# VHH binders against (2R)-3-sulfolactate dehydrogenase (NADP(+)) (comC), part 5

Target 1, 333 residues: (2R)-3-sulfolactate dehydrogenase (NADP(+)) (comC), of Chromohalobacter israelensis (q1qwn5)
Amino acid sequence: MSRMISLREAETLAVAALEAVGVPRWEAEVTARALIDAERDGLASHGLSRLPFYLAQARSGKVVADAQARVEVAGSVIRVDARHGLAFPAIARGVERAIPLARELGLVAVAIGGSHHFGVAGAPVERLAREGLVAMAFSNAPSAMAPWGGKRPLYGTNPIAFATPRRGTDPLVIDLSLSKVARGKVMLAKKAGEPIPEGWALDIEGRPTTDPDAAIAGSMVPAGDAKGASLALMVELLTAGLTGSHFGFQASSFFEPEGEAPSVGHLMLAFDPAHFSDGYLEHIEALFQAMLEQEGVRLPGTRRHALRRERGESLELPEAVVDELRAYAVSRV
Key: E = the ipSAE of ESMFold2; O = the ipSAE of OpenDDE; V2 = 0.75 times the mean of E and O plus 0.25 times the DockQ between their complexes.

## First folded at step 1 (VHH)

Design c29 (framework vhh_8ghr_2; at its last look DockQ between E and O 0.37; V2 from the best seeds 0.00; counts 0 for: pae E 5.6 > 2, grease 30.6 > 24.2, SAP .733 > .668)
Fold by ESMFold2-Fast, scan of step 1:
Structure c29 (fold): chain B 333 residues (1-333), chain A 123 residues (1-123)
Amino acid sequence: as target 1 above (333 residues)
Amino acid sequence: EVQLVESGGGLVQPGGSLRLSCAASGFTISDYYSIGWVRRAPGKGEELVARIYPSSGYTSYADSVKGRFTISADISKNTAYLQMNSLRVEDTAVYYCARYYDFWSGEYAFDYWGQGTLVTVSS
């Protein structure tokens, strides 16, 4: 069953729960805000439903609750060490350093290592786009996909995100998982006691399967088959590879409360379009107008921008999530 | 053009109350911004006394004003308020309304400031 909760109550509760497990105020606020924004955007699987798992891992020490990210700038590369804390504070530190440096140099990379769940990959690139920068983001994750032709999962579903500013309106935001379907769809099929379509997943022997349990034990099929597998490998190398972080097969689960830190990696690229050409914002509108001339076409990100405005002052959250967060928070009810 | 315009300052006796207003124009306060009240007294440093995230209503306060000051926002009027109760002589300062661009509580800098409103607490 679900409960309606105001945005104020949700943020207050999330911050209190994070502080209760040792996360300092600023890191707690950053994390709470990221999860609330995911809820407002209609991306509940990356929202407050994640917080109980983060809290359990902070309590066990799998997440270093009081970690403060370290930032070092080397030319056009901003190196961020998340120090096995939550990812959102490290991402925020990197983004804030990237904005003035990209305007100065024309392009910069933010390389984040020793990190955790990246959350909504579209969120940090949207932030950069609202500052007038074209941006890309990449993250690896615990293993879910096998090399093309293989059967043992080595890489995560390895998201790619992109955003560009637009004159006088919301940024265009692209946010892609590299599996053919989201792993969550397999989980829903298992809960419903229903088979999955052939082509979504492989079993532990590398054979196509329609059994959700066999799929969960095996691997997800990449989007575009061999092409998506190659993209997932590229993301793995750009993230875990460049930052010296754990590859997917070395990374522990984001959902298990105990164990070693996941220690995954992220990469973000920020481009100042003014360094590349004149009139970028006006020029790209020609493409967008040509696209929108066709009935039924919507620009990427349109739905999340609309949902964010529509949701207003309240969220609908599962009762179990609200109750669990209240149990963590040391607050008077 | 982004602007923040303060009003409501003035002279008040110790123990009295004042309500400050911050009218925003050129942007919508519920669109990824937090609004803060920063005070500066002669010979003293800057202090962030209160902050609100209008999109969520989440608020935070300096320990020096907790329980006495209340920050709020009216989205329909695009305005933030600071209700100041039980005022003390040490609350005497120029109060500035300021905007953070609120990316996950990013608080490195205010990007826009109002002109400031003088609050004087004396008998």
Scores: ipSAE 0.082, ipTM 0.515, lowest interface PAE 4.7, mean pLDDT 88
Fold by OpenDDE, look of step 2:
Structure c29 (fold): chain B 333 residues (1-333), chain A 123 residues (1-123)
Amino acid sequence: as target 1 above (333 residues)
Amino acid sequence: EVQLVESGGGLVQPGGSLRLSCAASGFTISDYYSIGWVRRAPGKGEELVARIYPSSGYTSYADSVKGRFTISADISKNTAYLQMNSLRVEDTAVYYCARYYDFWSGEYAFDYWGQGTLVTVSS
């Protein structure tokens, strides 16, 4: 069953739940709003349904609830230690420092180590784009994909996100998972007792499989096959590698309540186009116009932007999620 | 309870100066919030005049006030300030202090506002 809830109520509830498990107010707000924005954008898989997992992990100590991310700036590099807390506050702190520094230097990197579930990869880059910056974001995750030709999962789905400002309208936002399909779709097929399409997954032997059980036990096929696998490797190195965080095969699950901290890494790059050339917005608009002249072409991010506006001030959430959040909020554990 | 209280507004002649204060309570301004001054002139929309991130000291200004206005913050007093120099008639407005939350949406969201203080620049 689903329940309608206002944005305000959702925020209040989420923040209260987070505070109840020891998350400081600012970190709670940042996290709540990130998840709510995912809901607004129609990305429920990255929305408030994730919060119960975070809360459980906070209770167990897998997530350090009261962690305050540490920020260090050296030249063009912003180092953020998430200290095994939630990812969203660490990201926010990095982004805050990146905005003025990018304007000053032209290009900066935010490297976040010891972090957690990255959420919507497009979110931080969109934020940077709205500040007039071009941005990229990378994150590794618990293992889901094998190297090409291999059979053992080593890499996460390792999203790549990109955003650029546009003149007088919403930013272009690209958000890509490097798996061909989401693992969640395999789970749905399993639940339904249906096979999955060919090309989605490999079994434990690295062979293509249409059996959901075999797929779950095996690995997800990278988007673009070998190319995707290579990109995933790049992301592992840029994130976990540079930050000294856990690689995918070393990272614990984002969803299991118990265990060691996942301790994954993120990398964001922010470019100030003004440092690169004059008339950036006008220049890129020519490309977008050419794209849009073709029937059926949409700019990346358009759907999400539209959904956010269309959904208004209310969300539809699973009743179970709302109830669980309420339970946390009142327990003040 | 989070509160922002503005003070320092008034009548001033063109070329004059005023210093606005925004006293914050219920939160610490250095907790990675930004504090902004937003003005609303008669018949005009809202304009973000200046913003400061007290935690980092980073500031930004509207082009209309750049070089004339200075935003600052005293963390020890949990107060933000707007020093307005070389005031012009077009600076006449109600000035609001607001707490900006860095939303993932990239929009400047104001979760708390002061009551506003009127600044009138007139001969």
Scores: ipSAE 0.055, ipTM 0.533, lowest interface PAE 2.5, mean pLDDT 91
Fold by ESMFold2, look of step 2:
Structure c29 (fold): chain B 333 residues (1-333), chain A 123 residues (1-123)
Amino acid sequence: as target 1 above (333 residues)
Amino acid sequence: EVQLVESGGGLVQPGGSLRLSCAASGFTISDYYSIGWVRRAPGKGEELVARIYPSSGYTSYADSVKGRFTISADISKNTAYLQMNSLRVEDTAVYYCARYYDFWSGEYAFDYWGQGTLVTVSS
């Protein structure tokens, strides 16, 4: 069923499980932190429930457990080769280089190839925003959406995320999947034996469906129809295209331990607003004030930040997930 | 049991130097659980002076101390240090080391504090 676990206990357990399958300590800490933060934000589908899949793939060799991401700086581009390891250490290496370089140059790109599941796209941009940088992030993923006018999935749900610092308060954070909903929600409904809401997915013939099995055989509905499909194509090109990684239709599952590495791509952009104008942080508050003067308007990211405060220092996790992580932790390789 | 023990405080003249130490026990200093230095001057709120992530190499400093203070860690001794150079009267405060960690999102927290060590800068 479910179990309450402290953030500290969850971190200890996740790190131990990752180390047991050969992930080095720093990489394990970074990965655990990312998954725990997703739990804090109420994004359980991207949290610790994902960890058993990563562990199984590290054990099978689909994920290279001890991959050391390689970083090469070429002008304003930070090229990161994740080398078929977990994405989170590669993201961390890219971000650590991006912060000082963006402050020096004003604008940098972090291009990550040969990678795995990106996690919550809003998280790395929020991280950059808490360092004073304006940021965007993009990632592709295994096929979930068809080109507009087609029925065969070629693109992932391909998130677009954005964040900006705000003076004296939480950053503004936008995190959008380009499908109406994340494909992981369909998979969760299937596992629970429950229908999905109408409007989430299409069957193989392109018709709306509430059946999660039909949705899996079909495609996810793009957010904004043709516009969303066009943005998903743009994300494929900005990520897998620029990094020489697998496009969505070439990428293997993030959930199966068998097969070749998914080898997806990511792109992050970081802007130092001081290079663009004076007084950015003061200037943007005029827009936010005008928004908030309207009854019912709230800034993007507010709900996630509120959930963090409400949840404090504990998480509710399925008992099966906790038990599986404990089993890995004692079975070190 | 997590414990933090500061040492190295004292009286020093303006322009002088001090080195503060923070010996940690009950956990190992890492990029998840590390040490930050916080100071509190009379009649003022707390100020995060410095923090360190030993493996990733990240450090940060309050603007008021940049270029004068240096944080470091010796993982083999499970100890963090704050080298304080070019001290000013304004640096007079009780300095606490605290177990520092941040989340993936870039938020951070302190959950265990030392007893504090007094640094007095006067002529």
Scores: ipSAE 0.076, ipTM 0.533, lowest interface PAE 5.6, mean pLDDT 89
ESMFold2 (binder alone), look of step 2: mean pLDDT 79; pTM 0.803

Design c30 (framework vhh_8ghr_2)
Fold by ESMFold2-Fast, scan of step 1:
Structure c30 (fold): chain B 333 residues (1-333), chain A 123 residues (1-123)
Amino acid sequence: as target 1 above (333 residues)
Amino acid sequence: EVQLVESGGGLVQPGGSLRLSCAASGFTFSSYYDIGWVRRAPGKGEELVARISGSGGSTSYADSVKGRFTISADISKNTAYLQMNSLRVEDTAVYYCARWSYDEYGLYTMDYWGQGTLVTVSS
């Protein structure tokens, strides 16, 4: 069963639950807002349903609840150490330093190490785009995909996100997972006792499988097969590689309450288009106009912008999630 | 590209009926998805009205509409319907078609919505 809750009540509840497990006020607020924004955008799998897992890991010490991210600037590189805390505060600190520096230098990188679940990859690049910057984001995650031709999972589904400002309207936002199909669809097939289509997953021996159990034990197929596998490897190197963080096969689960910190990595790039050419916003509208002249074409991100406006002041959440958050909010650390 | 497109909204008198349609593209109705209707009235929060499995088997309804509304799915047309009977002034709202599925870690959630269709119940 689902329950309707106002945005204000959801934020108050999420902040209280995070504070109850030792997350300081600002870090709790940033985290709550990121999860609520995911709900508003229709991306609820990255929203408040994630929070009970974060809370359990903070309670156990797998997430360092009171971690304060450390920021160091080296030329065009903003280095952020999340210190095994939640990712959202580290992302926010990196973004706030990136905006003025990108305007000064034309291009900056935010390299975040020792981090956690990145959430909606499109969110921080959209924030940068609303400041007039073109942005990209990359994150690794615990293992789900094998090297092409291999059978042991080594990389996460490793998202890539991109955003650009647009003249007089919402930013274009691209947000890509590199697996062909969400792993949850395989788990749903297992629960239903149904086969999966060929091409979704490989078994433990690296063979294509239509058996959900074999698929869950094995690995997810990359989008675009070998091409997607190469992109996932590039993301792994740009994130965990550049930050000295755990590769997917070294990272613990975002869903297990106990164990070592996941310690994953993120990379964001911010470009000030004014440093590259004159009239960028006007120039790109020619491409968007040509695209939209074709029937059936929509620009990436249009739907999440529309949902955010239409949803307004309330969210639908599973009753179990609301009840669990309330239980945390009244508990002790 | 996944899209859900609503149609069938309009003005109707109290006690009247309307049928809303939700045409889906970019995926095929199956037991992997639930399809449903969420409404938002002016000055009120959102309410889940009805949900159906993509296989057409199981349904659920809000207490406020139970016995008056019926959700159904035409698998061959990849379209879900909301038959709204005995309409009341308080049913006035924008009605959104939505899809529920599981993410890569098995979390159940809404992942896609339509743009909404306005239903006005007034004399």
Scores: ipSAE 0.000, ipTM 0.166, lowest interface PAE 13.8, mean pLDDT 86

Design c31 (framework vhh_8ghr_2)
Fold by ESMFold2-Fast, scan of step 1:
Structure c31 (fold): chain B 333 residues (1-333), chain A 124 residues (1-124)
Amino acid sequence: as target 1 above (333 residues)
Amino acid sequence: EVQLVESGGGLVQPGGSLRLSCAASGFTISSYSYIGWVRRAPGKGEELVARIYPSGGYTSYADSVKGRFTISADISKNTAYLQMNSLRVEDTAVYYCARGDYTWEYSGEYFDYWGQGTLVTVSS
């Protein structure tokens, strides 16, 4: 069963649960808002359903609950140390420093190490786009994909996100996983007792499988096969590689309550289009207009913007999630 | 324990100057996006007056104070300052030092820690 809850009640509950496990007020608020925004955008798999896992890891010490991100600026590079805390506060600190620096220098990189689950990769690039910046984001994650030709997972599904401001309307937002299908769809098929289509995943021997259990034990197939595998490797090097963080095969699960910190990496790039050319916003509308002249074409991000407006001030959440968050909030420890 | 402690407020005549100080403890100011000064006068909402990005040296100001107020930071003293020149009667307010992000789109509190506030009265 699900229940309707206001955005204000959801945020209050999520913040109380996070504070109960030792997360300070601002870090708790930033985390809660990121998860609630995911719910509003129709991305429930990255929303409040993640919070019980974060809370369990904070309680065990796998997440350093009271970590405050450290920021150091060296020229055009903003280096953020998440200090094995939650990713959302570290992302927020990096984005805030990136905005004025990108406007000054024309482009900036935010390199975040020692971090956790990046959440909705489209969210921080959309935030940068609403400030007039073109942005990209990359994250690695615990192992889910094997090198092309291999069978042992070494990298995560390694998301890439992109956003650009648009004149007088919502930003264009691209947010994609590099697996052919989201791993969550395999997990859903397992729960339902249904097979998966051939081509989604490989078993532990590197053979195509339609068995969800064999798929979960094995690896996810990259989008575009060898091409997607190369992109996943590129993301791994740009994130864990550049920040000195754990590669996917070194990172612990975001879903297991105990163990060492995941310590994954992220990279964001912010470009001030005014430093590259005059009239960027007007110029790009020529491309978007040509695209939209074709019936059936939608610009990336349109669905998220529409769902956010339609949903308004309330969320529908599973009773189990609400009950678990309330149990944490009451515990105070 | 994170704290911000303001000092330097008081009574001044129009055209006068004051320097406010914000001493930070429990964190280093160079580790955060910005330190801001927010003012609140009776019958008015809150106004972000100035902010500084300590590690990058970047500053921004409300249009009402541009050219008159200057924000600065001393990393070694872990302290931010607001130099207020050419003060006007309408600058009368309680001035709060705050750590955080005023510009974020999120609803709710945008600053995570606030000082106690210091009163500035500009009166003839």
Scores: ipSAE 0.000, ipTM 0.119, lowest interface PAE 18.5, mean pLDDT 85

Design c32 (framework vhh_8ghr_2)
Fold by ESMFold2-Fast, scan of step 1:
Structure c32 (fold): chain B 333 residues (1-333), chain A 121 residues (1-121)
Amino acid sequence: as target 1 above (333 residues)
Amino acid sequence: EVQLVESGGGLVQPGGSLRLSCAASGFTFSDYSYIGWVRRAPGKGEELVARISPSGGSTSYADSVKGRFTISADISKNTAYLQMNSLRVEDTAVYYCAREYGLWDSYFDYWGQGTLVTVSS
């Protein structure tokens, strides 16, 4: 069963639930808004369905509910310590510092350590693109993929996101995980009692499997095989490596209510195209027009932008999620 | 019901000043929201002139107005302002106050009716 709820009501409820477990007002608002934006974009798996897991982890102390991110600037590098709190406040602090500094220097990095689930990787890069900046984002996550040729998972599906502003229209946004198929599809097959296709996952011995349970215990196959595995390793080093955070095999689950903090890392790069060339926006449209001349071609991010406008000011949420959030909102830690 | 109501527009000579106000109702200013001033001149597209995070105090400006315009907010009055100095003929436009919804997203979900600013001799 589902319920229709306005964006304002959803935000009020999410903020109240976060405050009930000790998250301060600003951090609660930033987190709620990020999850609601994911719902608006049609990315429900990264939306409010995540909030009960964050709330349980804040209640247990796995997430430091009252953490305030610390920001230090060293030249072109903005260092953000999330302090084992939720990722969204740390990301917001980093993005706000990055915008003026990228315009001044031409290129900046935001390195976020001691963090949590990055959410929709395309969201912060789209934010930077709407300020006229070309952006990339990277995050590691708890282990899901093994080194190519190996069988023990060491790093997550490690998303890469990219966005560029465009003249007179929505930014182009690329947002991809490095596994051949989303891990959620394996979970869905398990729930349905159905096998998975060959090539999605490996069992604990590193053998291809069609059994969802064996896949969950084993590892996900990288997109493009060895090439995707190498990209996942690069992301691991750019994120956990550069920030001194936990590698995937050291990070606890985003879904388990108890345990040590995940302490994962993120990296964002922001480029001011005006520092690189004069006519960037005009120049890139030549490529996009050549692409769109081919029937059936869609630019990355087009569906997300369309869904956001179509959905307007209301969300349809599972009744169980709404009820759980209401239960949190009336309780106190 | 979310409403944004602009005021303060009018006719001014080149080099003059105007202060635009945007009274917000139906929501409270917070750090996750931005208030923007967007202008539309005859025959031109929309230009985001200035943006503020009212509770966070962060501001940004279009290059065309940097050093001349100042955006501010009074949280207790739930009102944003655009102080426009050293006005030029090119600043002639309808100025809209808009709420930017979403932390990662410049999607403006509520707009005022607009206020006309005419800069001419």
Scores: ipSAE 0.000, ipTM 0.207, lowest interface PAE 13.6, mean pLDDT 86

Design c33 (framework vhh_7ocj_1)
Fold by ESMFold2-Fast, scan of step 1:
Structure c33 (fold): chain B 333 residues (1-333), chain A 119 residues (1-119)
Amino acid sequence: as target 1 above (333 residues)
Amino acid sequence: QVQLVESGGGLVQAGGSLRLSCAASGSIFSINAMGWYRQAPGKQRELVAAITSGGSTRYGDFVKGRFTISRGNAKNTVYLQMNSLSVEDTAVYYCAADIYWGSEEYDYWGQGTQVTVSS
């Protein structure tokens, strides 16, 4: 059963729950907004349903609730140490430093280490695009995918995101999980007692499976098979590799309340198109116009922008999620 | 969480200038962007100008070249310099603050300040 809740009420509840486990006000606000924005975009698996897991991990100390991300700038590289706190405050700190520096230098990298679940990878690149910057983002995650030809998971589903500003309209946003389907879909099939389609996952022996339990114990199939596996490896090296963070097989679960910090890594790139050429916004519209001349084509991000507008000032959330957040909020210590 | 206080509205003759100010208090370090919107009677609220904590600016098409938004970060204040005012600029001007990245909507709004441009 679901419950309708206003955006303001959802934010107030989420912030109160985060503060109850020791997350300071600004970090709580940034985290709450990221999860609410995911709900508004129709990405509920990255929304407020994640918050109970973050809260449990903050309560146990697996997430450092009061971690204040540290930022150091070394030339064109903005180094952010998330300090085993939630990712969203670290991302926000990196983005805020990246905007003016990208305009000054033309290109900057934000390297975030010691971090947590990146959330919707498209969100921070859209934020940069709304500032007139072309952006890319990469994140690793706890193990879910095996090397091509292998059976033991070593990498996360390792998202790649991209966004570009557009003249007079919403940014184009690309947000790619490198698994053929999101792991959350396998978990939903398990809860429903239904099989998964062939090609979604491999069992523990590396064989295709339609059994959700065998899939969860095994690995997710990469999008584009060997090609997606190579991209996942590239992302692993750009994120955990460059930041000195835990690789997927070294990272603890985002869903278990106790244990060591996941300590994953992220990389973001911000490009100021004015440093590369004149008339970038006008030039790219020629490509988009050519694409949209074909029936059935829509630009990446269009659905998310439409859903955000359609939802307006309210969200539909599972009653169980609302109840759990309320329980945390009233347990304020 | 954030409180916005506007000032500088009033009556001005066409062709004149006016400066609006908006001071933010509360969770000011969480502010991502601040901006000005306006609403004339019987019309929908429309963007006038916005500025991010990083200094990026955006303007409504009807004010480009005439209005300038600036941010006094030390005072957590934004200013809207309005030049070459016309009767069509008559409206209630609202200060707004967005405290989260990736959002399309401003989370906090001021009470509004009336700007009246006489012919």
Scores: ipSAE 0.000, ipTM 0.150, lowest interface PAE 17.4, mean pLDDT 86

Design c34 (framework vhh_enristomig)
Fold by ESMFold2-Fast, scan of step 1:
Structure c34 (fold): chain B 333 residues (1-333), chain A 119 residues (1-119)
Amino acid sequence: as target 1 above (333 residues)
Amino acid sequence: EVQLLESGGGEVQPGGSLRLSCAASGFTFSDYYISWYRQAPGKQREWVSTITSGGSTNYAESVKGRFTISRDNAKNTLYLQMSSLRAEDTAVYYCARLPYEFGDSYDYWGQGTLVTVKP
């Protein structure tokens, strides 16, 4: 069953649920907004369905509910310590500092450690692009992929995102996972009692498997095989490596309510194109025009922008999610 | 790349029947949960029915027993067989691909097909 709910009602409910488990108002609002934006963009797997897991982890202490992110600037590097709280407040603090500094220096890095689930990787890079900055984002996550030739998962599906501003229109946004197929497809096949295609996943012995249970116990196949595996390793080193955070094999699950903090890492890069060349916005339109000349081509991010406009002021959420959030919200009377 | 294209809408009298179709392209149709939604003028979008990749079905209480959702994976097509239609069934009907829990996947919606139940 699904339920229609206004954006205002959804935000009020999400904030109340977060405050009930000890998340302060500003951190709660930032987190609620990020999850609601994911719903609006058609990325429900990263939206409010995640919130019950965050709430359970805050209640248990696995997420430090009242954590205040710490920001330190050293030259072109903005270091953010999420302090084992939710990632979204730490991301917001980093982005706030990155905008003026990138305009001053031309290029800055935001290195976030001791963090949690990054959410939609495209969201913070789109935020930077709307401020006129070209941006990239990287995150690691609990283990899902093995080294090429290996069988034990050591790193996550390790998202990469990119965005660039465009004059007079929405930013181009690239947002991708490094596994060949989304892990959620394997989960759906398991629920349906159906096999998965060969090539999606490996079992615990490193052999290709069509059994969803064996796949979940094993590892996901990288996009582009060895190439994607190398890229996932690069992301792991840029994120957990540079921030001193937990590698995927050291990080606890985002979905289990108890245990030690995941303590994962993120990296964002912000480029002010005015420091690199004159007329960047006009220049890139030559490429976009050449691409769009071909029938059937869409620029990355086009569907995200269209869905956001189409959905307007309302969201469709599973009744179970709404009911669980309401139960959390009233637990603090 | 991903497209969902609805058809089969039109005007019908109360108690009548219509069959809606949704033609899918640009993705592996058989892997996805696919749903029907509807939106009446000036109202919020309402979930109508879902069919899983395995063929299991679920329905909104208001349409249970009157509507039947089905899929033809060989043709990449979703159907909604509507019977005993009522004035309150008047709406634009949308086909939608459900997102995955742990995936980087977008919800995709069709452009819709109008069903008008005229007394």
Scores: ipSAE 0.000, ipTM 0.119, lowest interface PAE 16.4, mean pLDDT 86

